# Ledger of designs, part 10: VHH binders against PI-PLC X domain-containing protein At5g67130

Target 1, 376 residues: PI-PLC X domain-containing protein At5g67130, of Arabidopsis thaliana (Mouse-ear cress) (q93xx5)
Amino acid sequence: CSNGNCQLLDSCSSATDCVSGLYCGDCPAVGRSKPVCTRGQATSPTSIINGLPFNKYTWLMTHNAFSNANAPLLPGVERITFYNQEDTITNQLQNGVRGLMLDMYDFNNDIWLCHSLRGQCFNFTAFQPAINILREVEAFLSQNPTEIVTIIIEDYVHRPKGLSTLFANAGLDKYWFPVSKMPRKGEDWPTVTDMVQENHRLLVFTSVAAKEDEEGVAYQWRYMVENESGDPGVKRGSCPNRKESQPLNSKSSSLFLMNYFPTYPVEKDACKEHSAPLAEMVGTCLKSGGNRMPNFLAVNFYMRSDGGGVFEILDRMNGPVLCGCETLSACQPGAAYGSCKNVTVQTRTPSMDSTAGSNSGGSYSGSVQFSRSLAS

## First folded at step 22 (VHH; from dd1 with S56E)

Design ee2
Fold by OpenDDE, fold request of step 23:
Structure ee2 (fold): chain B 376 residues (1-376), chain A 123 residues (1-123)
Amino acid sequence: as target 1 above (376 residues)
Amino acid sequence: QLQLQESGPGLVKPSETLSLTCTVSGGSISSSNYYWSWIRQPPGKGLEWIGHIYYEGETKYNPSLENRVTISVDTSKNQFSLKLSSVTAADTAVYYCARELPDRRWDYPFDYRGQGTLVTVSS
């Protein structure tokens, strides 16, 4: 197949070979040397089942959303830090990401996004002014009036009213979900329908508790439980709570953020991790959370996949909660809970076809090509 | 002030073993609650964590490199070393030794780092 006709798991040479919503990627970590079409877009859960409280849905979140391997370098400065993503904020949002983790620092008399240490940004860890990314978010929210975006800030901003001013300058106040309307005792959030109607479509959380009162920015761990980040969060069979978080089974909050990324990003392994291991961890965290489905799934390199990737996992997270089906794809809009379509489980028969024929296929440099070249 | 300096060959042939040494000055490896790490940055790419060692000899490696990596420490010389076996062109990078903070909450947990040394794998 070629020219936009390739389906999921079909062999491809470029992103343009795959049907809309799919991308061409390889996964050597699972022994696949040839690229295949993989999912590159989330199914909007609200497009299938609408009108439920916000905390009933599961959304894709990008860890350190700004830490893009393709991000421009500062003039004359070498960036020496880790990358967590390979796509722009705009593209992330377009592909169905609805949560962004941002690390904000005071830097150069402004607020910058940095992948740094000890609350200090350096030239070699700096990415860009935070306002640039926030303007991307504003543009997305403006163009997509029914979408809700969540921002979680690892907050190292010390400027008085720094965050509130920043978001105001970015034009995001008009979308702001106010702290006064946030549930505090594990109650349901407003329905997504009501949120859209009220244009409360931007949820912003900070790691600094004082800023809730000072700036009207919600303290993250008042409103959500969160598992531990890094290696402890990806340990098979374990889903420990983050130190700052209440126990995962706590009823004091109604949101659940699931972190699934190692301490050090490993780009090559991401496609493997975003399959069976992640699915297993979702089960583990579900159990640890007292049968609470995570509302946010935070990952690195969100487009890397051996097939369905994080998008399929999201569907499997949403299906049971929203419609009672194993996957969102089996849900039937308007049908009774538990009424599921027969979804042909593409039995991934691992065709162990061993014939490693030497075909000289072009050195697919493993970079997920995100840019569909708009055929001029 | 703590200083780290990488030393070793800048050119390694494919299939050979890359060997680097980090010399620490201005502080003792053995008096620290820190990890001593090797990291690398391929051209045009981000950092990759290779592994680290504690002064008592405990090591942790990147799973993707685990089978090829050996890190050792010599407290008497205030040095720690990296060996990476079976190198390929993909191992071409600037290699850094660094002191790693025990607190892993930081995205960049290296408070001190060497200047780096370019190692090219080429036939």
Scores: ipSAE 0.896, ipTM 0.956, lowest interface PAE 0.5, mean pLDDT 92
Fold by OpenDDE, look of step 22:
Structure ee2 (fold): chain B 376 residues (1-376), chain A 123 residues (1-123)
Amino acid sequence: as target 1 above (376 residues)
Amino acid sequence: QLQLQESGPGLVKPSETLSLTCTVSGGSISSSNYYWSWIRQPPGKGLEWIGHIYYEGETKYNPSLENRVTISVDTSKNQFSLKLSSVTAADTAVYYCARELPDRRWDYPFDYRGQGTLVTVSS
């Protein structure tokens, strides 16, 4: 199969062999060295079921979205650190990412995206000025008037009004979802339709509580619960809340961020993780959250998969909540809740039913290959 | 000031075992507050965590390397070592030893790192 005609799970040699939305990738971690076409784009849940509160949907989020292995080195920085992604912000957004985790630091008399070491940015952990990434977001929002993007900031900016100024300079004020309209006490968010109509299409959260009043940037853990990041968050059968977060089953907030990435990023293993293990963890976290579906699924190397990857998992997260179907792909626009079409599950979709005990180590039989977004 | 220095051969043949030693000076490796890690950076790639050791000998390894990696500590010499078996060209990298913070919330948890040593796997 070649020349853009290859379907999901077909053998391929390059990304250009696969049909639109699919990418050619391998998954050596599962013993598959031969590349196949894998999903590379999310299905927009709002394109299928529109008009629901924002907190009813699940979106893909990229952990350390800016930490792109393929990003060029800027002058003056060494960048001896880990990478979490392999794609540009622009491509991430184009592929259906709607959540971005950004670590912002004061650095070189500016605000930079950086990896954290005790809350400081260094030449060897610095990536680029934050404004560059925010301009990419602005461009995307401008070109896509119905899309809503969420930014979560691990905030180490200390300059007065640093964030508000930064976002203003990036031209993002016009999309800003105001704190005054954010739901409290676990209430539903506005409908995505209303948000779009009001052009409140950028949600920004900070880890610094004081900035909500000082700068109008919402404090993250007032509005969402979050599980632990790193190894504790990917431990099978466990979904503990982050220490800064309320318990996952708390009704005090209406958003749920699910982290699923190890402490140290492992690029080669990502394709394996973004299948059955992730699906299982979604089930685990769902239970821990009191049957609350996560609204954000944060992962590393989001394009790596053995077939459906994180995109299929997202569909399976959205389907039950949005239309009552097992997967978003089974939803029928305009149909009654629970009216599902028959969909041929082409990929061995791991059951999200976290039944604790069954060691059914489902032999991951899928090939996970890293797919790079074709630079348009 | 704490200093870490990598030492070992810069060239290893395929299928052989890569061996490196990290010498710690200006402080004791026998600290309950830190792990001692090996990390590497292949050319044109990011850091890869190999594993770490506690001064009492407890180890944790990258799952992708677990079967090939052995880290050991010699508290009497204030050193810890890396062995990576069955090396291939893919193991070519700058290898660093580092002190790892116990708090794992950091994306870069190494407050001290060696200068690094290039190890090339070539026939």
Scores: ipSAE 0.894, ipTM 0.956, lowest interface PAE 0.4, mean pLDDT 92
Fold by ESMFold2, look of step 22:
Structure ee2 (fold): chain B 376 residues (1-376), chain A 123 residues (1-123)
Amino acid sequence: as target 1 above (376 residues)
Amino acid sequence: QLQLQESGPGLVKPSETLSLTCTVSGGSISSSNYYWSWIRQPPGKGLEWIGHIYYEGETKYNPSLENRVTISVDTSKNQFSLKLSSVTAADTAVYYCARELPDRRWDYPFDYRGQGTLVTVSS
């Protein structure tokens, strides 16, 4: 096949061989010797089922979203740190990422994105001024007036009012979801429709509790539970909460952030990670969370998979919650909950434990459309 | 103060074994508070963690490399070493030895690193 007609798992030599929404991906880690068409874009859940509380949706999140090989080098300095992604923030957002994990530091009399240690940025761990990335987010929100973006900050900024000034200078204060509207006792969040209507389309969280009172930036763990990141977060059969989080089954907050990435990123292993192992861990984390579906799925190298990848997994996370169907692609806007259209056999993804309405595994359409073409 | 220095051949033929030694000076490798790590950076890519060793001999390896990797320590010489078998062109990289902080909260957990040595795998 060729000329944009290659289907999921068909052999390919370039992305233009594949149907819209797929790209030509390699996965030698599972023994595959040649590239095939793999899924490269999310289906926006709000484009299929709108009007529910924000905490009913699952969104793709990129871990260390800024950390990639494309960032320019500082003069005379070779960057020596780990990378977690392969493309720009703009491209991530265009492909359906709606959550960004960013690490912010005081550096060079500014606030920079760095992938570093002990709250200290070095020339060889620095990427770029944070405002550059935030201007990409502003451009996306401006051009896409119904979209909502979440930013999780690992915060090493000590300059007074550093975060609030940074976001205002990036033009993001007009999208700001105010802390005063964030539920603190496990209540439903405002509906996505209400959030869009109020232009409250940017959620920003910090790892530093004092910033909530000082700058109006929400302290992350007042509003969400979160599992361990790194190697503890990818151990089969286990989904432990991180130290800063309440237990995952706590009713103290409405949001659930699921991390799934090893301590040390390896690009060539990501395609295997984002396949059957991820699907199984979603089931484990769902059960650990007291049958609460995660609202954010945070990964490295988000486009890498052996087939449907993180995108197919997100569809299976959203389908049961939003419309009572096995996967998002089976949802019918305006139909009764649980009234689903037929979908064909999907990738070889194991069934997720405790997923409501899913008694068969691996179900998904044999074709994938561009995310917004499935809209309501 | 503490310094780490890589040594070994800069050119290795495909299918052979890459061997490197790290010599630690200005401090002792026999510290209970640290791991001793091998990391590498292929051209145009980010760091890749190869593995580490505790001074008593306990090792942990990157799962994607573990079938080809052996890390060992010689506390009497204040050295630790890397052997990577069956190399291919994909193993071409700058190799660093480093002292690793055991707290996994840090994105770059190495407080001391060697200057690195380029190893090229070429026929």
Scores: ipSAE 0.730, ipTM 0.898, lowest interface PAE 1.1, mean pLDDT 87

Design ee2
Fold by ESMFold2, fold request of step 23:
Structure ee2 (fold): chain B 376 residues (1-376), chain A 123 residues (1-123)
Amino acid sequence: as target 1 above (376 residues)
Amino acid sequence: QLQLQESGPGLVKPSETLSLTCTVSGGSISSSNYYWSWIRQPPGKGLEWIGHIYYEGETKYNPSLENRVTISVDTSKNQFSLKLSSVTAADTAVYYCARELPDRRWDYPFDYRGQGTLVTVSS
């Protein structure tokens, strides 16, 4: 196949061979030496099942969302640090990412995004002023009036009122979900439709407890449980809580952030890790959380997979909770809970007689790009 | 002051073994508080962690490289070494040795790094 006709799991030579929403990726880590079309975009869960409490939905989150090779360089400085993603914030949002993990530092008389050491930013670990990324978020929220975005800040900002001023300067205060409306005793959050009606469409959390009282920025672990990140978070059969978090099975908070990425980013293994291993870990973390489905799934290299990837796994996380079905694509809008459409398993066909897929749910407009180095 | 210096060939032929040595001066490699790491940065990409060694010999490797990587230590020479077998053009990078903090809190956990050595894989 070619010229935009290749379906999921069809062999491909370039991204332009695949239908919209797919890109062409290989996965040598699972023994597949030839590229196939893989999913690169999410299905919006609220476009399928709307009107439920925010804590019933699972959203894709990007770890160190800002950390990629295309960020501008400081003059005369080589950037020497790890990268976690492959595309811009705007493209991540357009592809269905709805959570962003950002590391914020005092740097250059401003607040910068850095991937650094000991809470201090250096020229060689710096990416860009945080306001640049936040303006991308504002543009997205402005253009997409029913979408909700969550930002998790690893916070090394010490300047007084630094965070609140930063978000106001980015024009994000008009979308701000107020701390006073955040459930603190494990209650349901407001419904996504109520949040949209109030224009409370940006949730912001900090890692610094004092910022809640000082600046009105919610302290993350008051409102969510979180498993360990790094190598302990990808160890098969184990889903331990972070030290800052209550135990995962605690019902004292309503949200659950699941991390799935190794201590050091491994681009080449991400395609394998975001497939069967991630699906298994979701099951482990669900059980460890007392049968609570995570509300955020945080990964590196979110587009890498051996097929359906993180996007298929999100569908399987949302389906049971939102509509009582095995996957989101089986949900029937307006039908009773547990009334499911039979989903045809897409298989590699021996002929070119493919049926146009149903996109009756929402679709995202982000570009699906093959992250290719220029080593040819 | 602690100094780390990479040494070894800057040009390696495809399918051969890349071999580098890190010489530590101004301090002892025999420290219970640190790991000794190899990291690399391919052109236009971020850092890639190759692996580390504890001075008593315990190693941990990047799982995408582990079948090709050996890190060793010689405490009597205050050195540790990298061997990466079966190299291809994808292994072209600036290679650094570094002292690694074992604390998982840091995104860039190296408090001392060599100046780096470019290794090109080319015939």
Scores: ipSAE 0.721, ipTM 0.896, lowest interface PAE 1.1, mean pLDDT 88
Fold by ESMFold2, fold request of step 23:
Structure ee2 (fold): chain B 376 residues (1-376), chain A 123 residues (1-123)
Amino acid sequence: as target 1 above (376 residues)
Amino acid sequence: QLQLQESGPGLVKPSETLSLTCTVSGGSISSSNYYWSWIRQPPGKGLEWIGHIYYEGETKYNPSLENRVTISVDTSKNQFSLKLSSVTAADTAVYYCARELPDRRWDYPFDYRGQGTLVTVSS
């Protein structure tokens, strides 16, 4: 196959061989060194089933969304820290990421994104001024008036009114979802349609409780439960809550953030991790949450998979809640809950060869063809 | 004035074993409060954690490397060492030794790091 007609798991030489929404990648960690078409973007759940409370949907979230090689280096400094992603914020949003985890610091008389130590940013751990990333978010929200974005801030900013001023300077205050409208007792959130109508399309949470009263930035753990990040969050069979979070089965809040990434990022293993292991962990966390499906799934290296990846898993998380079907692609818009269409599944054993372990993790081939689709 | 210094060959042939030693000065490696880590940075990429050792000998390794990695400690010499077997071109990187904080809260959990040594895997 070629010329944009290769299907999921078909062999490919570049992303342009694959149908829209797929890219061309490999996964040496499972013995596949030859590229195949893999999913590169999410199916928008609101494009299939609209009008439900925000807390009924599951959204893809990128852990340390800014942490990649694209940020410019500081003059005379080599950046020496871990990376968690591989593409720009704009590309993440275009591919259907709707949650961004950002680490914000006072640095260089500004607020910077850093991947650092003890609440202090250093030249070698710094990525860029936070406003650059936030302007990408503003551009996305402006260009996509029905989309909703959530930002989770690990907050090391001490300057007074630092966060509220930063977001206003980025032009994001007009999209701000006000704290006064956030349910605090486990109630349903406003519907996604109501949020869009009011232009309340940016949710921002901070790790610092005082910022809620001081700046109108919601304290994260009043509104959501969250499992442990790092190695405890990827240990099979358990989904323990963070110490800041109530127990995952607590009904005192309506949202559930699920983390799935190891303590130290391992790019090579991400394509394997974002397949059957992640699907199993979703089941474990669902049970630990008292049969509450997570609303955010936060991962490293979100595009890496051996096929459908995090995107297929999101479809299986959304289907049951939104339409009573096993996967989002089986939902029938306008039909009764539980009225599902049959979906064709493509099953193909991954190819194996002796070169499968020759590179670390995998590689991209070309770009996702989403930009042509957006140009209508 | 704690200092860490990497030493070892800068060139290693494919399939051979990469061997590095970290010498700690201005402080003791025999501390119950810290781990001693090897990390590396391949060209154009982010940092990769290789593993760490506690001064009594307990180790933890990156799962993607663990079948090829051995970290050891010699408290009498105030040193710890890395051996990475069966190297390929993918193991070309700047290698650092570092003191690791046991608190898993930090994204870059190293309060002291060596200057680094480039190891090239080439025939």
Scores: ipSAE 0.736, ipTM 0.901, lowest interface PAE 1.1, mean pLDDT 88
Fold by OpenDDE, fold request of step 23:
Structure ee2 (fold): chain B 376 residues (1-376), chain A 123 residues (1-123)
Amino acid sequence: as target 1 above (376 residues)
Amino acid sequence: QLQLQESGPGLVKPSETLSLTCTVSGGSISSSNYYWSWIRQPPGKGLEWIGHIYYEGETKYNPSLENRVTISVDTSKNQFSLKLSSVTAADTAVYYCARELPDRRWDYPFDYRGQGTLVTVSS
């Protein structure tokens, strides 16, 4: 199949072979020898069911969003570290990512994004100035007035008022969701509609508690529960809370961040992990959370898939909560809760109704892993 | 100061076993609660974790390499070693030995790393 006519799971050789919203990807980990068209974009849950509190929705989050394997090397930096992503921030956002995990460090008299250790950035762990990524976020928010982006900062910035200054310089203050309006006792967040109306469309959390009062940046674990990151978070049948977090079933916070990535990134396995294993873990975490659906799903290599990928999982997370259906694709706008349309198991990419403005499908800058033709 | 140094052949033939040794100086492998890791960086790619060993002999491997990897430790020599069997061109990389922090919260948990050694798999 070629020339933009290839459907989901059809054989392809490039992203341009697949219909809009699909990308060409390989998944040798599941025994596939050829690349196929896979989902590359999220369905906006608010486009289907609008007007609910923010904490009723599930959003895709990219772990270490900045750690892009395809990121260019900046002068003076020798990057020898792990990668978690293969796509630019701009493309991530265009493809429906609404959560970004960023590791911010003091480096070279600035704030940099680093994949590092012990709270210190090094030449071999440095990626780029944080402001560059934030400007991408600003551009996205400016161009997409109804979208809400969440940033979680692993915060190793020690400069006084470092974060507040950084975000101001990036032009992000105008979108800032203020701490004073955040629910503290497990209450519902404002509706997405209200957030958009008030232009409170950027949620920023920091790992440093003191900065809430000092800089107006919300302390992460005051407002959300979070499961363990790394290997303990991907262990089948187990969904333990992170040590900094309250128990997952606590009602002291209204957001739930689910981490689903191993301790060490494994690019080749991501396409397999983003299907049945992830779905299973969602069930496990749902139970551990006292029947709380995670609001953020954080993954590595978000475009790697054996078909529906993380996007299908998101639909399955949103469907039950938003409309009472097994998947978001079965939801009927304006219908009563529990009124589901018959969705043929053929993962037909919901025809993005052409009438919703041509959200120019994001591009994928990652590498399509083609099974190395065993050179006979 | 703790130093790690990789040693071994820079060229390995396909299907053969890659063997590397890491010599640790300036500290003892057995005196610490650290893991001792092997990592590699293929050309144009990021780091890949191969596996680690504890001084008592406990090992953990990357699942993608588990069937081909053996890591061992010799505390008497203050060394630990890597064996990677059935190598292919895909195993061409700069190989590093490193001391791994027990705290897993770090994205780069290696406080000491060798200079690395290029191993090329070629017929």
Scores: ipSAE 0.903, ipTM 0.959, lowest interface PAE 0.4, mean pLDDT 92

